# VH-VL binders against Cytochrome c oxidase assembly factor 8 (COA8), part 56

Target 1, 167 residues: Cytochrome c oxidase assembly factor 8 (COA8), of Homo sapiens (Human) (q96il0)
Amino acid sequence: APERGAERRDTAPSGVSRFCPPRKSCHDWIGPPDKYSNLRPVHFYIPENESPLEQKLRKLRQETQEWNQQFWANQNLTFSKEKEEFIHSRLKTKGLGLRTESGQKATLNAEEMADFYKEFLSKNFQKHMYYNRDWYKRNFAITFFMGKVALERIWNKLKQKQKKRSN

## First folded at step 3 (VH-VL)

Design f102 (from f99 with heavy chain L100S F101L W102Y G103F S104G P105E T106W A107T; framework fv_ebronucimab)
Fold by OpenDDE, second read of step 6:
Structure f102 (fold): chain C 167 residues (1-167), chain A 121 residues (1-121), chain B 111 residues (1-111)
Amino acid sequence: as target 1 above (167 residues)
Amino acid sequence: EVQLVESGGGLVQPGRSLRLSCAASGFTFDDYAMNWVRQAPGKGLEWVSGISWNSGTISYADSVQGRFTISRDNGKNSLYLQMNSLRAEDTALYFCAKDSLYFGEWTFDIWGQGTMVTVSS
Amino acid sequence: QSELTQPRSVSGSPGQSVTISCTGSSSNIGAGYHVHWYQQHPGKAPKLLISGNNNRPSGVPDRFSGSKSGNTASLTISGLQAEDEADYYCQSYDSSLRGYVFGTGTDVTVL
């Protein structure tokens, strides 16, 4: 009896995008969409003379990105699974096969699928509310630190100009 | 009101046959799969058989496979279970149960009160 | 195994919380099929209590909750009341059996 290979249900690997930008890059790189989250990862540039404030901003951006990647990877996995189960269950009840006469995967019509989407959204409504709240909170913090970094850079430029005038 | 009413239960000898009926009301019968579930006295629930809305898909538990036949008449809003070659182990309260889709999975949302089948010598 | 495994009995005092486990296999709960829960009072038909792991039908109190992890599902009854004394059954689908499977049942007693 052939050992039906246990399909390792790919738990969404906490996989940091294997996208590596060129070493000589002086700017942030955007990678291809992640296969699980469908979000494009950003590889953040690290300046040679990164200030503590710049480092804090970079870390906050990175953490927020990881949080987003994880959320959407899990959400998409759950969605896909529940969608498949819904289709399978509905087809079974209708007495329909899982494949069409042409050998294609059987699907439900748009009206039947509308019911699935409505139920799915209802079920996940609270989760999405919390996500949105946290998303705004994180982005507000990032924006705040971006402002601080901008001010720091201006101040440093002014100090350098004063030193050049005194010499 | 949504209701299922089982009938046809009784006392029978081993090897004999019995036919159960379930009358459905209060919902569109031909939109839903239907099931038989049984419960032996003082025991748990056991799924027996299921049939799709158009009778295109039929399933049986291994314990009744080849002996029982599930069928339905959508014009009469009725579900049937033909039980042949009855055994003492088939003694149970037989419930009719309606399938319902809830968040992507099928469950039994409506149950009848059951009809008692006793198989004894 | 033709049945999901439940504890035979669980007891608690009024106001306490009790949990009923339902253990399956890779062909049912572990395969990702949802778990449903039924309540059955003596001499009555089973009643749907929880659908799809943690979905409550209309009329079911919020003190009933469901969860699932791996091959095990759980029903939690918080704030146990006298009317909660009943048999409880989990249910899922088994791909190997091509049919529905019930748990062995749990008798819940309120002390």
Scores: ipSAE 0.024, ipTM 0.603, lowest interface PAE 3.6, mean pLDDT 87
Fold by ESMFold2-Fast, scan of step 3:
Structure f102 (fold): chain C 167 residues (1-167), chain A 121 residues (1-121), chain B 111 residues (1-111)
Amino acid sequence: as target 1 above (167 residues)
Amino acid sequence: EVQLVESGGGLVQPGRSLRLSCAASGFTFDDYAMNWVRQAPGKGLEWVSGISWNSGTISYADSVQGRFTISRDNGKNSLYLQMNSLRAEDTALYFCAKDSLYFGEWTFDIWGQGTMVTVSS
Amino acid sequence: QSELTQPRSVSGSPGQSVTISCTGSSSNIGAGYHVHWYQQHPGKAPKLLISGNNNRPSGVPDRFSGSKSGNTASLTISGLQAEDEADYYCQSYDSSLRGYVFGTGTDVTVL
């Protein structure tokens, strides 16, 4: 399956970025904002000698990005859907069409929209609380594994130096 | 723990009315939108109607619009479907379904076991 | 066309992979609305299997994955097991209907 975060981009190419600097190494690529989540996806560079720990960190970062992208894409689409349905329902109740005599989209005033915003905020308060909780948990885990990877790289350098000295 | 239990189904003659109930437990009923989904014998799933947490937003499938009325009683943790002018094609198992907390209002994370409605003479 | 189109049936042997397509239109999947998947065993209520294109709820194995491209979504079941024998339904939102739309359903048989 393609990378989850990239698969929802309809105007930008999906999948892994192929951009590399004109040097031996490549870097992570940051894409344009996703149409639905409005967040910029990161396409992670995979080194040839990736350790199991480095792979675990990368997969955790990828999974966290996909989770974050899906939350905001769903939140934004839910808002748009419910707002449109609310407006259409209220206009129908008033006996009004969806467009004015001049062909412009019919709208509700701020006072009429207050009920929708109150309902939407109240309904989604719990979701946003759980999102924030999980966001902090995920970032703590990522930071922890970043520390482990850093220590692994130090230990590997020390091992290599000791081997050279023992010869 | 989280449970939805439907009731009120049965055999009913064409043109008559029937009222379905769904009792919710194990979650804060007032915080979630609720839906009715039906499945005719040997057929697929069809969304029937949905209602927001405070009854401020209600929607219906075009096949039932004007005949069915969804409602809820948050004090009783109950969802209802009033079905009027019943037709043979309304024969189905009717499921009560709860909106998901994560990843959108448009998905159904908890389902009841369903109650059978048979419209026949 | 007011529902999502799925193949009637798909079959495979234990350990194989099967893919179920779900084809919509410009008013639903093609408009960018997310696709959700449900599993229904005979005589049981449907169970949410995949939400938001490829999120797995707690308890759903990694063998199940979803994808989406254009107006078509797919559910892939790898390492097929006897327990996977069930009906599978996709679901999205349709802006023209202003409501939810389900797929026609696919019967997965493990032979």
Scores: ipSAE 0.000, ipTM 0.460, lowest interface PAE 15.9, mean pLDDT 79

Design f103 (from f99 with heavy chain D99E L100T W102L G103Y S104D P105S T106G A107P; framework fv_ebronucimab)
Fold by ESMFold2-Fast, scan of step 3:
Structure f103 (fold): chain C 167 residues (1-167), chain A 121 residues (1-121), chain B 111 residues (1-111)
Amino acid sequence: as target 1 above (167 residues)
Amino acid sequence: EVQLVESGGGLVQPGRSLRLSCAASGFTFDDYAMNWVRQAPGKGLEWVSGISWNSGTISYADSVQGRFTISRDNGKNSLYLQMNSLRAEDTALYFCAKETFLYDSGPFDIWGQGTMVTVSS
Amino acid sequence: QSELTQPRSVSGSPGQSVTISCTGSSSNIGAGYHVHWYQQHPGKAPKLLISGNNNRPSGVPDRFSGSKSGNTASLTISGLQAEDEADYYCQSYDSSLRGYVFGTGTDVTVL
């Protein structure tokens, strides 16, 4: 069974998981799932000749990833802590200890847990609505800038086709 | 009755050692993380040290790191603080406090009445 | 040590509302860690007043409420009463210190 102190400290939101992209990568890197958010982080490759528009898109994508990681890390932590509090509260109401005679964590049955899930979903309804709204806004902005970058690349490709520079 | 009772405080000279004890009753002591918090006369609260339910995780404030040692004896429902190389700035009322399982940062739901440590020549 | 910053004192009259701020940094409140509040009367141990930003333990009046935004948490006492005269401390976890941090404390006087 996990240690309560170590487990509790480990659930704290720490931002995006630390990882290293593949050496000499010229592409974006996708890492392992973050411990807290359970989302895979993306590490963005920065070209030497990155345009101001490409930089703006990259920063927007990085900021959106960080926002998304923070939201889900916090949500998962909140769920776990409130679930444990609910279980402890119900066990105390029944006059039961937090551990069984064998030293295992005491648990509630699925029927009892249904009350917690209903309350948690209801309580977090507005929070999830605002998350979805912000998620759509961010993705709309990203899509818009991706379109601008694509147009810039098309224009640059057309200029190169004119063979104005030989090197 | 759920309570924590600190003991072991007193007058001690700078550079000496002192050991504080905290006796717990009325709850399952070995299920909870425990902490020491101090308060200098007329000043605010300062977290000193914390220990997990099985002693697997221990943390200290920078001001006491290397000088103080927190420990617990679950068989005796007791928490300890071994204070070495005491300084005048360690003068304070020392509380022991129990963590809950509600959140990642405390809260401390049960506190003792404190034991006074005075470091003076 | 990185302490959470509170005003030294706040005052109000009976029936009025007072608010105590608690300002942290990106390693504690700004990192999303919960803020807890404690009430301490002279000569007594601190008492847990608010947990997890705005949860009241049994026996704490609904006159006490908490909130958090960005790097700052606030404790609001509505319908101020004489017995609310005490010191108030906020608390959070600090990831850089790997330990708990308390606020500088606020003395609430009821005029």
Scores: ipSAE 0.000, ipTM 0.459, lowest interface PAE 20.1, mean pLDDT 79

Design f104 (from f99 with heavy chain L100H F101P G103L S104G P105E T106Y I110V; framework fv_ebronucimab)
Fold by ESMFold2-Fast, scan of step 3:
Structure f104 (fold): chain C 167 residues (1-167), chain A 121 residues (1-121), chain B 111 residues (1-111)
Amino acid sequence: as target 1 above (167 residues)
Amino acid sequence: EVQLVESGGGLVQPGRSLRLSCAASGFTFDDYAMNWVRQAPGKGLEWVSGISWNSGTISYADSVQGRFTISRDNGKNSLYLQMNSLRAEDTALYFCAKDHPWLGEYAFDVWGQGTMVTVSS
Amino acid sequence: QSELTQPRSVSGSPGQSVTISCTGSSSNIGAGYHVHWYQQHPGKAPKLLISGNNNRPSGVPDRFSGSKSGNTASLTISGLQAEDEADYYCQSYDSSLRGYVFGTGTDVTVL
């Protein structure tokens, strides 16, 4: 889900390839970390002469980013909510208030929280396992297409040398 | 079993208000975003409104913005749609639909049977 | 508002294959958002048929498959059966609308 956000110039290489237009034309732009996923969204620049292979790579990266952003936003919100409910439930069972005498939020100790973490991890084991598998597959695919794009660029450089020799 | 049951539909005059309810069962209601989707007689599906698990994010289709209010009560496993300033073009079957944002999918994996809203004099 | 374009109808004979296209724009399908497909029989609620471009929920026959390329997604029904006669809708997310968009719907007839 690429959003607009505070835009910052990033991934601008030091020095510019002669096959890449001026700095602005080659940039992906990075926004601030999302409040819920805690991941920075990347807004991908689309070049005028993007090859079909470059487009495929970019779209794969965009899809992976959206998938990753949604997974972690949902997971972080679920964790925070369930943690808060668990703490409130345990404090109520103990007959304790939600705040201390000093007005600080009442907390459970590490031993008490261990039950919550075990249950949360167990409940989400399959979900996290599928996430890790899919994240791995997506990163492999991205790396593979990055390699193909690199080979395409090398081939184009060789073609230019051949053309120059022929003239 | 996972189930969504809508209620509150009926015949209502233009300019009046109506409140729809959706009762959820068989899943952890407060883990999922919920949506309202409508379908006018003989027409296609139109997304109306969505609400995140904690009501922190709420969105509306342009056609209902400012007139409809989506809300939820996680303690009662219920979703609501307050419909104000109703128009003839709001006549439709209104479905409650559960979001499945798992791994970025944004699919509606569970639907109710719908409640019919007819706006006519 | 339907923002994704589908053919009004497609038809086929039992055992044949039919394909339904779903065309969007740079703010939805073209931006890389997933496409989901729903099947709706007359008088019934829609049923999720394909999620995430080509993932089948349990209970959905392998005769149904999805694909996506550029601004267009496709649903293919192979080995067409009488029970497949229904309306089919694609659905994606649109970044400019910050909401969900459905296709115009396709009526599949089995003759």
Scores: ipSAE 0.000, ipTM 0.466, lowest interface PAE 14.4, mean pLDDT 79

Design f105 (framework fv_ebronucimab)
Fold by ESMFold2-Fast, scan of step 3:
Structure f105 (fold): chain C 167 residues (1-167), chain A 122 residues (1-122), chain B 111 residues (1-111)
Amino acid sequence: as target 1 above (167 residues)
Amino acid sequence: EVQLVESGGGLVQPGRSLRLSCAASGFTFDDYAMNWVRQAPGKGLEWVSGISWNSGTISYADSVQGRFTISRDNGKNSLYLQMNSLRAEDTALYFCAKVDFWSGYEPAFDIWGQGTMVTVSS
Amino acid sequence: QSELTQPRSVSGSPGQSVTISCTGSSSNIGAGYHVHWYQQHPGKAPKLLISGNNNRPSGVPDRFSGSKSGNTASLTISGLQAEDEADYYCQSYDSSLRGYVFGTGTDVTVL
């Protein structure tokens, strides 16, 4: 409920608010993959006469998208940092440099990386279980509200036909 | 209302064993991971152990690994901590804590019990 | 080693703002893990104050706010009140320890 508008922050600074659907589009628009989460953001279409129920559904979908983007951005960042640390540690124990003679980053083979992947998955098992449970719970709520919105739209069309018929 | 009640604390000699219990009420116990957190007199909080909703994932602080065993009985809405080979440094108030299901990425401890005091002394 | 480093104490007068820092490492806060904050009054159990860096649970006043940058998280208490006199703990997850870590704790005194 701010009285004051912000000229540079009239729209969210996030990438999703910078994506623009086609002028005549009546559908949600899907953007390119986010650099960190590797997920495609959805820019939601807002009808001119959005109902309170439609608004609640849209906000729930936007909140779920932000939660999902944040989870995977953090997960990917953690994976990348731990992977680099593991590689550097293993190269150090082998007495190898961090870069090849060509200046490229030194890497481990698939067999050597297997230990890292197994440990990473084991360490994050509880986190991934909570993510999956929350993900399904959120999608159940979204599906439920999508059904309510669909019923509202059908009912409104029926009411409009009945009203025109009565007049 | 949501409540956690710890019990089983007391005075115990070094090298002995003690079993703590936590009774949960007011929420669907088998939907949440549960944790034990302790606080030594005049000191800060230290995470001790955690267990997932189905007991499929269990973890321990290095200081208690091999000596403590966390378990749960979802049919009884109860969490347990079996403490073996107790040391003077295990003296602390032991809290039972519930994870926040809706925190998303990293759960917070949203509900805490009052704690049960464990004193390891001769 | 200490888990997450906080100042031992901070103090302020009623109506002032105080900030508590919480400094971690590349295996916890620096790895992008969320930071949660707890308030503990003497003789009582901790209470969740801030979850996921800056989400306030129902019933927590908006004068409590959290932020995070790099390896450091901060809790800011604006409009300090006598009731805010308590110990404050940050908490995160540590990938190297495969478990949760708490801050060393900060005693907030309202003068």
Scores: ipSAE 0.000, ipTM 0.472, lowest interface PAE 14.8, mean pLDDT 79
Fold by OpenDDE, second read of step 6:
Structure f105 (fold): chain C 167 residues (1-167), chain A 122 residues (1-122), chain B 111 residues (1-111)
Amino acid sequence: as target 1 above (167 residues)
Amino acid sequence: EVQLVESGGGLVQPGRSLRLSCAASGFTFDDYAMNWVRQAPGKGLEWVSGISWNSGTISYADSVQGRFTISRDNGKNSLYLQMNSLRAEDTALYFCAKVDFWSGYEPAFDIWGQGTMVTVSS
Amino acid sequence: QSELTQPRSVSGSPGQSVTISCTGSSSNIGAGYHVHWYQQHPGKAPKLLISGNNNRPSGVPDRFSGSKSGNTASLTISGLQAEDEADYYCQSYDSSLRGYVFGTGTDVTVL
């Protein structure tokens, strides 16, 4: 049975940058920009005595990061592909080669490219609106949990101080 | 004369496959995006799939996504639609349509074939 | 399936003007995408009547005109003639579907 070559949907590889911080890190690390999303990944520190609330916050941050990475990786890929297609199409329509006489990649002028950008943004406008909305929602949630964690830490410190005074 | 001629339609059982072809003439085929549009008997027009001039961009309607594959051979001035896992609801007259890129970024379809009939029945 | 909404039928007497509406949403017509119009006679392929901003292809009479406002596009047929009896379809692009969408179609009858 001939193995039907699964058309690899050019799914942007979930290439979360395999950036691994040093093992002895006691804080969050920021990696280099991802090659697809151009976003710098954060490797989140995991405390030895992580509270359930801290864990929830960390997971939420991680999920939000992954969401952002996927969105922008896909968006950048789409943009690059459409841009290239636009350039090729326009050059062909003009009867121009893909390369100049000097062998350089032929480019369109700024005005022509402005049209591309305008149309691209127009096509993706709703997508960006939804992204922005969800981005705010996620960040609001993160901020909320950050506040809760901060309060928890304060409370724990106060309890420890009281216990030391009673002994 | 600018012309599109569809072929490959016929009677097929559900779950089977069929391949449609569209032969283009009278224009520079590799300069234009091409589309498939279908019309069920007594119903309206439904966009099925589109492909850019260099096959760099391909899109499908949700109704056919994962089942249909659009392709083109610019050397043969031909457009194709591979239809797999056919359903009764795929019964329609299938038109090949040429894009008029001069009409804007979301161009109209300025040239249509006469269509080829696909009937999916048990 | 997201379709543009058209009236099912429109009728008029010879010489009158009729208007066909095409109502979309914020993801298609309301997003500023071009609206195109097609005429289809029985047993024939669709013919492009209006492209985008009221552009008429060669051979299309000037009695056909297109307009757009908000989420609604309109085709106006002035001086209705017997030969105008046909189905009419609007078309646009939908960003949510990442594809083209057609209207539900309007049957124009000349009384």
Scores: ipSAE 0.006, ipTM 0.564, lowest interface PAE 9.9, mean pLDDT 86

Design f106 (framework fv_ebronucimab)
Fold by ESMFold2-Fast, scan of step 3:
Structure f106 (fold): chain C 167 residues (1-167), chain A 122 residues (1-122), chain B 111 residues (1-111)
Amino acid sequence: as target 1 above (167 residues)
Amino acid sequence: EVQLVESGGGLVQPGRSLRLSCAASGFTFDDYAMNWVRQAPGKGLEWVSGISWNSGTISYADSVQGRFTISRDNGKNSLYLQMNSLRAEDTALYFCAKDTYDILTGPEFDYWGQGTMVTVSS
Amino acid sequence: QSELTQPRSVSGSPGQSVTISCTGSSSNIGAGYHVHWYQQHPGKAPKLLISGNNNRPSGVPDRFSGSKSGNTASLTISGLQAEDEADYYCQSYDSSLRGYVFGTGTDVTVL
């Protein structure tokens, strides 16, 4: 069962500076796992002279990250809520109370929980199949745009070297 | 600090309707089941209705089944009780109560409001 | 709705012990569902006193204790004090009603 209570938001970077001067090389920053989705967020570095193509790639990656965060946050919430209801239901079926005489939460063994996992996976099979399909499509699109950005950078580098040589 | 504040009670004639509200604060409202409990003047506690965290499970006492409707608005941290076809025996102080678990089989009501008085009289 | 049966009143003197019984049926206490106890002072909302048969919430003195056997639960108040004068209600879940059921209530008087 999920721990319930108020927690201060831990997904925001704790005062981490992301300043990177335009004249220095900089990379994306990877944070700790999000409390709800359990996915590690990527904070993207934005170059001062970002091209329209580079901006499109960054926005696609940000949108994909938001899509993943929303999917897994919802999935984890649904799993936790249904798991708790399943445990309570099975304890009722066995004639047991929700707490032991010592006041601890009553739990089910691994064999009994296997039924829940099987039913949850079966119930969500279609949803997970669509997620995998969309995940591969998004990764293909990102890889394609990464290739286009790489070609643009090579072309720009060649143009700059040509100008430098003529001077 | 957990707080539950009921409102909407009053004097009403038999056969009429009344809507009660309960405003919750100090906890994550959409994680817990909520209940209505009533107490007639000088009498004991009677459970009226309960609703799970997502409104997926709703249950009523036989005495109010078909007349009362429990609902919640998690975006407003509010619980409601729509009371139709009111009878003299519905006269009571109505309490809003928080469940410890997110389903109706939770073991205890850990927080209660102060109640709102409903008087059904001609 | 089905009620859990409690004695109407119990009396004791300061420093003594009193016990309140709560009797249910096979669809609630007898089915293994836990029993909870609430204390209600005149004009006030009920307060959770004992959860899960014999668990005390933070701030509840260890003078209050609960027990359960078969279809019956009991609340024992030891070292009775003037502020213990109140109404006490037991509560459980009832599987046949798919909801909660309260006891008839017991008035505790400190003489």
Scores: ipSAE 0.000, ipTM 0.449, lowest interface PAE 19.6, mean pLDDT 79

